# Ledger of designs, part 3: VHH binders against q07589

Target 1, 356 residues: q07589
Amino acid sequence: MSRILVIGAGGVGVITALSLWLKKESDVSLVVRSDYDRVLKHGYTIESCDYGRLEGWRPHHIYSSVEDAASAADNQGYNYIVVTTKNIIDGPVNSRVSNIIRPVLEKNKELHGPQLTTHILLVQNGIDIEKEIWAEFPREQYRYTVLSGIQLIGSTKIGSGHISQVGQDHLSCGAFDPQDAAAIQAANDFVRMYSNEGQNFVEFDPRVRYSRWKKLLYNAAINTSTALVGLDVPRCLEFGVNKKSTEIEVFHPAMREIIAIAASEGIIIEEEFITMFTEITRKKVFKPSMCVDCEKGQLMELEVILGNPIRIAKRNGVATPTLSILYNLLVLVQAKLKERKGLLKFDEKTATLVDE

## First folded at step 28 (VHH)

Design zz1
Fold by OpenDDE, fold request of step 30:
Structure zz1 (fold): chain B 356 residues (1-356), chain A 122 residues (1-122)
Amino acid sequence: as target 1 above (356 residues)
Amino acid sequence: QVQLVESGGGLVQPGGSLRLSCAASGFTFSRYWMNWVRQPPGKGLEWVSGISSSGGETYYADSVEGRFTIIRDNDKKMVYLQMTSLKTEDTAVYYCAREYTWGSESYFFDHEGQGTQVTVSS
């Protein structure tokens, strides 16, 4: 039986753990930070459109930290690490994916050496998120694969130990390296272990890079712009000059730039998605995730959604005037959030940054 | 495997009516928003209409508002598009598309169907 460690106990993480647990093909561990004591004592209350109402639910194991999960007395190593936390490269050091997974990778190595391949599933937004792991963990020393998880789910932590899922879980899982047979197999295995027929939707993704670029049309254009202005998508559209400027001057150009970047890598994203991504949200009053994060005073996944694409663009000679402006303005917004959180210090007397 | 099969297209005169159908399989139909999109000759895909999972909410492009009606039957796993007062500019291949609008993100998956041709001509 595969041992799976889920890191991140938000709405996404808890439902992910629940899905695995319900399938009964995995030993499921969950890292719970802020709600650890409550969850330990009372378990989770989950209202799920996929699985109904659960009270007092717990996975097989709960840990207060990744370190604790790694050092658990009965730990036999983990086959999978599922990371559901937001990928915030410019956030606290402990929020970096490489640092998050390090204790477990080290423990696995210690316990089993080359006999255990750890499969790291990143259920995160953005592009080039796997590169950090590849850079930090040389394959000569560590045995692991990196898997991509793209998840759509309406799940939120609505209280301590309380999860509400109002949207079906849809997960696409594949190998970041399309030539890595072990990763491909691991992804397929995960799909099997995760699939609860009639409840959630999970599929193997044979074109992870394509999928990530495609999703960036929405994230890099609509998610970022709405975050910047603090508006839902319909208002962004309606409030534009002649009700057109937002679409014509912001969304479409941004999406086209993403398409151009992808094309520079030989990945062809269909132009039709430009219109579709705009229209799909035109009449739906909602705020995208980055906008919500910003409003809640939470750091955004800015670097993986805009920073990395722009870096790729620069490297490949692709012009990104729209994305660049969005990025550089949101960098300031992110800095504002950091300052509020005490992650940045600005000396007003000298008008200089003291600490980053 | 996700399958969407469109039907009901044809040749009609301006002012005429058509009813398109889409048969869905391979996923939990009742949990997904469904949409119709169309591709006019020489143009890209255009969003036409969307309907919520329960069918309680419907949305239309401005170009078809008041003329088209989207309906779904979750028991039969069908989505329909009733088109009335058809115009020449409605000529296109029509596709049924599964929509993901859960949480804070929304996007289409690739339409899996071959589409159905609608031609409005005198």
Scores: ipSAE 0.018, ipTM 0.350, lowest interface PAE 5.8, mean pLDDT 91
Fold by OpenDDE, last read:
Structure zz1 (fold): chain B 356 residues (1-356), chain A 122 residues (1-122)
Amino acid sequence: as target 1 above (356 residues)
Amino acid sequence: QVQLVESGGGLVQPGGSLRLSCAASGFTFSRYWMNWVRQPPGKGLEWVSGISSSGGETYYADSVEGRFTIIRDNDKKMVYLQMTSLKTEDTAVYYCAREYTWGSESYFFDHEGQGTQVTVSS
């Protein structure tokens, strides 16, 4: 039986753990940081559109930290690490995915050496998110695969140990390296272990890179723009010059730039998605996730959504004037958030950033 | 296997009416917002109408508002688009599509259907 550690006990993480647990093909561990004591004592209350109402639910194992999970007395190693936290590489150092998973990877290595391949599933937004892990953990020293998870789910933590899922779980899982047979197999295995027929939706993704670029049309253009201005998409559109400038001068150019970047590496994104991603929210008053994060004073997934694409563009000679402006402005917004959180310190006397 | 099968298209004169149908299978239909999108000749996909999972909320593009009506039957796993007062500019291949719209997230899944051709011509 596969041992799976889920890291991130938000709405997404808990439902992910629940799905795995319900399938009964995995030993499921969940890292619960802030709600550990409550969950330990009372379990989770889960209101799920997929699975109904559960009270007092616990996975097979609950840990207060990744370190605890790694150092558990009965730990025989983990086959999978599922990371459901946001990927914020420019956040606190300890929040980097590589640092988050390090204790478990080290433990696996210690316990089993090269006999155990750890499969790291990143259920995160953005592109090139696997590269951080590849760079941090040399393949000569560590045996692991990195898997892509693109999850669409309406699930939120509504209280301590209380989860509400109002939208069906849809997970697309594949290998970041399309030539990695072990990763491909691991992704397929995960799909199997995760699938609860008639409840959630999960599928193997044979085109992870394509899927990531496609989703970036929305995230890199609409999610970022709305975050910058603090508006829902309909207001962004209606408040534009002649009700057109936002779409024509911001959204579409940004999306086209994403398409161009993808094309520069041989990934062809269909042009019709430009209109699609704009229109899907034209009449729906809501704020995308980055906008919500910003409003809540939480750091955004800025680097993985805009930074990495722009880096690729620069490397490949693709012009990204729209994305660059969005990125550089949002860098300032992100910095503002960091300052508020004490992650950046600005000396107003000298008008300079305080060097750490 | 996710399947969306559109039907009901055809040739109609301006001012005429058509009713499109979409039969869904392979997923929990009642948990998804459903949409109609169309692709006019030489143009990209255009959103036409959306309906919430329960059917309680409906949305329309400005171009079709007041003329088109979207409805769904979750028991039959069907979504419909009643089109009235059709115009030449309504000529397109029409697709039904699943939508993820939960909270702060919105995403269209790939339309799996072949679409149905609507041609409005005198």
Scores: ipSAE 0.026, ipTM 0.385, lowest interface PAE 4.2, mean pLDDT 91
Fold by ESMFold2, fold request of step 30:
Structure zz1 (fold): chain B 356 residues (1-356), chain A 122 residues (1-122)
Amino acid sequence: as target 1 above (356 residues)
Amino acid sequence: QVQLVESGGGLVQPGGSLRLSCAASGFTFSRYWMNWVRQPPGKGLEWVSGISSSGGETYYADSVEGRFTIIRDNDKKMVYLQMTSLKTEDTAVYYCAREYTWGSESYFFDHEGQGTQVTVSS
C-alpha cells in the first residue's frame, strides 16, 4: 500500500485526500495547519458532488506540520508527496516548495538512502514550477521524481473543517520529464490510486508541458486582468472602449504572447484557443480565481503565472509588451496585499520600503 | 477513455435544416459543459455554441444566434445542434468539445472526435 502525504488542507487538498482514502489503495496522511485542532476533535464535514455528504471524516493520519508528518513516517517513509498549496514564490520565506518538502525528503534519505524513490506531485498552477525542485535537490543526494497535476475542481473551504465541492474533480497527472520512465510509472500508479470510477475523472497526461502552457492562456491573460481591475469577465469585456478594447488590446495580445513564448520552448499551442477561452467566459458572470483571491486579501500565484513566462521570453528574445505591463501592475497589487498582511512595511516618514 | 462521436452532417441546400448529434462516453457527461466548434474549409476552428452541464444555460456565436439551437440529453449522454436557415458560410466540419466551468475555474478541452461534415451548397 503506498504511503501518501498530502500537503495543504484547502478545498483541493481535502478532496484529494478523500479521493485517495475512498479508493482504499493507499495510506493517506494530510497536513492540517490552522484547522488541526478542529479536525482532530470533529473531523471534516464534506459536501461533495462526487462523494455526497460526509460528517466527522478524517484520512488515516493528520498532522499539524510537515515536520511532524516526516517524524512520524516510521521506518518506511512516504512514497508520494502531494503538494496542493498555492505556489507563491514571493511569499513568506518558509513557503517555498523546496522548503515545504525538505523534511520529508531528508527523512526518506535518512531511512533508506537511494532505495526509496520519493514521488513529488505538484498540484499547482503555473509554468516551470518543477525547476526549483531539480535545483535544490541534487539527484546524487536524493532519489525522487517530479510529477505534474492539473486539477480542475470546484472545491472550497467554507469554514474550519468544512469543505464544499460543487464541481467534479478532474485531475490530469503526468511526468514533467517525459524521458523519466520512473516518473511516468509513478504518474500512472497515482492515476490508478486516485481514480474512483463514476465519481471523479482522472487521466494520465502524456504532454505535461503542453497542458500547462495551454492553461496559461487563460491564467496569464484573463485571470490576471480580472484580478487587476476587480471585475468579472463580462464586465471587463462590456466596459472596454467600444466594448472591444479589452479583448482586442488586452486578452488576445496577452494570449498571443504566451503562445509565442511556448513556441520558443518548442511547445505549439493552437491560436484558436484564444477565441475558445474568451468565448466560454464572455457571458458568464463570475470572477476568476485570482480575482477572488485578491478580494479575500490573499496573495496571487503571480510569479509562476506571469513572472516565469516573462523570464523565458527575455531569455529567448520574445517580445511581451502586454504581459510585461500586466506583470508590473500586478507586482504593485501583490505588494499592496503583502502590506495588508504585514509581509511588507512602508515607512511613511521617509517614504521608503523598510528592509526589516 | 473519453470519446465524442459526431454525426448527422451532410449536403444541404441553402435555407435548409440539419440536426447534428454528439455521443459521449468515458466521463461523467452531466458534469461538463459542452460546446460545438466548426472548421470551415481552409480556416481554423471557430466557436459555435455552448450549453451548461444541466442544460439550463445556452450561448451562441453572433453568426448563428437565432438559427441554431444547442440541446443536451444527460440521460442519453448526447448533445445536439439543431441548425436551421443554413447558409453557405455554415459549411464546415463540426466538432463537439468539453468545457469545465465550476466555481472560479474555466477550461476548454481539445475536441476528441473526427467531426461531421456539413456542406451547404446548391
Scores: ipSAE 0.742, ipTM 0.897, lowest interface PAE 1.3, mean pLDDT 92

Design zz1
Fold by OpenDDE, last read:
Parts: C-alpha cells; structure tokens; sequence
Structure zz1 (fold): chain B 356 residues (1-356), chain A 122 residues (1-122)
C-alpha cells in the first residue's frame, strides 16, 4: 500500500486527503500546521458536495509539521508527497516547495536510498514550478519524480478544523517530464488511488505543459488584472472605456502573449480559449482567487503565474508588453503585502529598503 | 467515458426558432455547469450560454440575451437551448460543453460532441 503525505491542510488539502482516505488504497498522512491541536482533539468537520457531511474525520495520520511526518516514517518512508500549498516563490523561505518537502526526501533517502522513488505531486498553479525541485535535488543523489496536479475545486477552510466544499473536485494529474516513464506510471497510479467514482473527477494528463499554459490564459490575464484593481470580472469589463478597453487592451493581449510564449516552446494553445474565458466570465460576478488573496492580505502566486512565463518569454525572445506591466505593478502590490506582514522593512528616514 | 451528443440543428429562416438538445453521459452531470458554445463559419469558438449545476442560474452572451434560453434536466442528463428570433449571424455549429465554475475560478473543457449545425438563411 502506498504511503501518501499531503502537505497543506487548507480546503484543497483536506479534501485531497479525504478522497485518498475514502478510496482505501493508500495510507494517508496529513500535515496540519495551524489547527493541529483542534484536529487532533476533535477531527475535521467537513461539508462536502462530493462526500456529504463528516464529523470528527481524520486521515490515518496527522502531523504538526513536515519534520514530524518525516521522523515518523518508521522505515517505511513515503511514496507520494502531495503539495497543496500555494506556490509563493517570493514568500518566506520556509514556504518554498523545495524546503517544504526536503525533510521527507531526506528521510526517504536515508531509509531506502535508491530503492525508493518519491513521487512529488504539485497541486499548484503556474508554470515551471517543477524547476525548483529539479534544481534543489539532483537526480543523481535523489530518487524522485515530479508530478503535475491541476485541480479545480470549490473548497475552503471556514473555521478551525472546518472545511466547506461547494464545488466538485476535478483533478488532472500527469508527469512534468513527458519522457519520464516512472513519473507517468506514478501519475496513473495516483489517479487510481484518488478516484472515487461518482464523487470526484480525476484523470491522467498526458499534456501537462499544454494544460498549464492553457490555464495560464485565465490566470495570467484575468486573475492578475482583477487582483491589481480589486474588482470582479464583470466590473472590469463594464468599467472599461466604452466597455471594451479591458477586454481589448488588457485581457486579450495578455492571453495572446501567453499563447505566444507557449508557441515558442512548440506548445500550441488554441486561440478559441481567449474568447471562451472572456465571454464565460462576462456575466459572472466573482473575484478570482488571486484577487481574493490580495484583498485578504495574503501573498499572491505572482511568480509562478506571471514571473515564470515572463522569464520564459525573455529567454525565448517573445515580447510580453502587457504581462510585463501587469507583473511589475503586481510586484509592488506584493511588496506592499509583504511590508504589512513584516516580510519587508522600509526605512522612511533613508527612503530605502532595509535588507536583513 | 465522457460523451456529449448534440442535436436539433437545421435550416431556419431569420426570425425563426430552433431547440437544441445535448445528451450527456459518462460523468456526474448534476455536478457540472453546462454551456453552449458555437463556431461560426470562419470564426473561432464563441460562448453562447451557461447554466448552473442545479439550473438555478443562467447566463447568456450579449449577442443572444433575450432570444435564447438554456435549460437542463438533471434526471435525464440533458441540456437544451431554445433559440428564438434567430439571425443570420447565429449560423454556426453548436456544441455543448462542460464547465468548472467554483466561485472564484472557472475552467473550460473541450467540447466532446460533434456539434449540430444551425443555419439561418432566407
């Protein structure tokens, strides 16, 4: 039986753990940082559109930290690490994915060496998020695969130990490296272990890079723009000059730039998605996730959604005038958030950033 | 296996009406928002209408607002598009498509069906 460690106990993480647990094909561990004591004592209350209402639920194992989870491996190690935390590269150092997973990778290596391949599933937004792991953990020294998880789910933590899921869980899982047979197999295995027929929807993704670029049409254009201005999508559209400027001058150009970047890699994203993403959101009054994060004073997934695409563009000689402006303005917004959180210090006497 | 089968298209005069149907199978129908999209000749895919999982919410493109009505039957796993006051510009292949909409995020999947041809001509 596969041992799976889920890292991130938000709405997504808890439901992910629950799905695995319900399938009964894996030993499920969950890292619970902030609510550990409550969850330990009372378990989770979960209101799920997929699985109904659960009271006092716990996975097979709960841990207060990744380090604790690693120490508790007890010669078995973990076959899978599922990371459901937001990927904020420019956030606290401890929040970097490589640092988050390091204790477990090291423990697995210590216990089993090359006999155990750790499959790291990144259920995160953005592009090139796997590169950090590949850079930090040389494949010659560590045995692992990196898997992509693209999840659509309406799930949120509404209280301590309390999760509400209002949207069906849809997970697309594949290998970041399309030539990695082990990763491909691991992704398929995960799909099997995760799938609860009639409740969630899980599928193997044979085109991870394509899928991620496609999703970036929405994230890089609409999610970022709304975050910048603090408006829902319909207001963004209606408030534009002649009710057209937002679409014509911001959303579409941004999406086309994403398409161009993808094309520079030989990935062809259909332009039809531009129209679909724009039109389907035209009458839906909602703020995208990045906008909500910003309003709540939470750091945004800025680097993986805009930073990395722009870096790819620069490397490949693709012009990104729209994305670049969005990115550079949002960098300032992000910095403002960091300052409020004490992650950045500005000395007003000298008008300079205080480097720690 | 996900299957969407569109029907009901045809040739109609301007001002006429058509009712499109989409039969869905291979997924939990009642959990998905459903949409109609269309592809006019020589143009890209265009979103037309969407309906919530329960059917309580409906959305329309500006171009069809007031003329088209989307409805669904979760028991039969059907989605319909009643089209009235049809215009020549409504000529297109029409597809039904699943949608993922969860508050702050939306995602679209490719349509799986062959579509149904609607031609509005004098």
Amino acid sequence: as target 1 above (356 residues)
Amino acid sequence: QVQLVESGGGLVQPGGSLRLSCAASGFTFSRYWMNWVRQPPGKGLEWVSGISSSGGETYYADSVEGRFTIIRDNDKKMVYLQMTSLKTEDTAVYYCAREYTWGSESYFFDHEGQGTQVTVSS
Scores: ipSAE 0.027, ipTM 0.481, lowest interface PAE 3.5, mean pLDDT 92
Fold by ESMFold2, last read:
Structure zz1 (fold): chain B 356 residues (1-356), chain A 122 residues (1-122)
Amino acid sequence: as target 1 above (356 residues)
Amino acid sequence: QVQLVESGGGLVQPGGSLRLSCAASGFTFSRYWMNWVRQPPGKGLEWVSGISSSGGETYYADSVEGRFTIIRDNDKKMVYLQMTSLKTEDTAVYYCAREYTWGSESYFFDHEGQGTQVTVSS
């Protein structure tokens, strides 16, 4: 029976834990930080389009921290670490994925040495998100795989211990290293353990790099632009100069730049997706996820969605005039959010940033 | 395994009509938006029409609005494109494709079938 630790108790993480728990093939632990006491006493209330209404629900184990979860692993350790937190690499150091997962990797290594391979599933947006893990945990010292989870789900926390899921869970799971047979097997095993036939959808992704670059086409151009201005896509399109400038001068050029960066990395994304992503959103009045995050005062996944592609572009000699302007303006929006959260402080008397 | 099978294409004169079909399997059909896209000779794919998961909302490219109707039958796991007043410019291979649109997420999937050829010629 696989022991699975889900890290992050937002809408994604709770439904992830629930899906694994319902399958009855895994021992499911969830790290629940701010809501821990409430969930311990009352369980979750879940309103799910996939699973219906649950009240008083808990996975097999809940913990208030990853450190506590690691300590409780006993002599078995965890087979999977599923990270569902947003990847804010420009955020606090303790919130970095490598630091979040370290207690579990250290415990597994202490208990089992090379006999237990830890499968790290990153259910996070963006490109190059696996590289921090490879850099921080040398393979001569740690036994692990890194798996990619691209999740399309309409699930949010609507109150302490209350989750609302309005969109079916669609997960694509694969290996970041397509030459790693253990990772491929672990991804296929996770697909089996996560699949609730007729209720969710989960599939093995044999081409995780293609899938992430394709999703980035939308995320780096549309998600970012709407977040910058606080508007849904139809408003962005209709408010543009002559009702055209947003798509002609912002969305399309940004998407072309993403396609060019992907091509410089050997990944071909069909240019026709530029118009397809624009057209399917043109008349649908809702705000994309990054825009919603900004409205809630939450930090954006800015570096993995826009910063990392730009770094690749600089390395490979690809011009990104549109993405660079979007990025630099969104860095300012991110700084505003950090200041409101107390993560940055500006001294107005000296007109300088403090505690740098 | 996801499968989309397009059919119903053929040769038709300008002004004529055709009805295309797309049979779906391997996923919860009623939970996905569906779209038709087409590939004219020697050109890339272009978007034609979309329909919500329930069938209650439909969208059309300007070039086909008023002439084409997208319909779905969730019980039979079918999506259709009723084409009327066909023009030579409608000549293309037609594909159906999935779309995810729920909450704050929107995603267009690659087409997955072989397509069906529509030829409009005198």
Scores: ipSAE 0.696, ipTM 0.879, lowest interface PAE 1.5, mean pLDDT 92
Fold by ESMFold2, last read:
Structure zz1 (fold): chain B 356 residues (1-356), chain A 122 residues (1-122)
Amino acid sequence: as target 1 above (356 residues)
Amino acid sequence: QVQLVESGGGLVQPGGSLRLSCAASGFTFSRYWMNWVRQPPGKGLEWVSGISSSGGETYYADSVEGRFTIIRDNDKKMVYLQMTSLKTEDTAVYYCAREYTWGSESYFFDHEGQGTQVTVSS
């Protein structure tokens, strides 16, 4: 029975823990922060298009912190760490993925040395998200694999201990390193442990880099643009000059730049997806996730969606005029959000940022 | 495993009609939006039409609107493309493809079937 720690108790993390728990093949732990006392006492209320209504549900274990989960791992540790939090590199240092997972990696090493391999599944948006882990945890000192999870799910925390899932869970899971046989096996094993036939959908992803660059077409062009202006996609398209300028002058050029960056990294994304992503969003009146985050005063996954691609482009000599303007304007939007949250302070008498 | 099997293509004269079928298996069909795309000779893929998971919303490319109708049957796990007033420019391999659109997420999947050839010639 695999011992699995799910980190993050938003709509994504709770359904992830539930899916694993329902399969009855895993020992499932969940890190629950603000809702810990409520969930400990009453469990979750879940309304799921996949699984129906559950009352008073808990996974096998809940913890208020990763440190507590690591300490309580019995003398056996965790086989999998599933990270479902947003990856906000420019956010608080304690929210960095390497810092979040370190207590578990250290505990596994203490308990088993090289005999336990920790499988780290990143269910997060963006590209180059695995690089921090490889840099912070040398393979000479730690036994682990890094797995990619692209999860398409319409699931939201709508109250303390209350989850609403209106879109079926679709997970694509694969290895960031295609030469790592242990990672490939761990990804396939996770697919089996997560699959609830007829209820959710999960598949092995043999081309993790392709899949993440393809999803970036939408995220780096449409998600970012809607967040900048605070509009749903149909409004962005209809309000454009002659009802055309947004797609012709913003969405399509940004996507072409992403395709060019991916190509400079040896990843070929079909140009036809530019129109496919535009057309499937044209008539659907809803705000993409980054726009929603901005409206709620939450920090955006800006660096993994725009910052990292632009850094790759600069290194490889690829021009990104459209992405660069979007990025630099959104850096200002992110700074506004940080200021509201107390993470930046501006001294109006000197017109300068205040140092810590 | 996800399977999408296109059928119903053939040779037809301009002005004719044809109905394409797409049989789906390996996923919960009623949870996904479905689309038809096509690949004309020597060209890349073009989006043709889309239909919501319930079938209540349909969308069409300008070039086919008024001539093509997308239909789904969730009980039989089928999506169809009824084509009328066919033109030589409709000659292509036609594929069906899944789309995820729920909440704040939207995603277009690669086509997965072999497609079905439609040839419109005079």
Scores: ipSAE 0.650, ipTM 0.863, lowest interface PAE 1.7, mean pLDDT 92

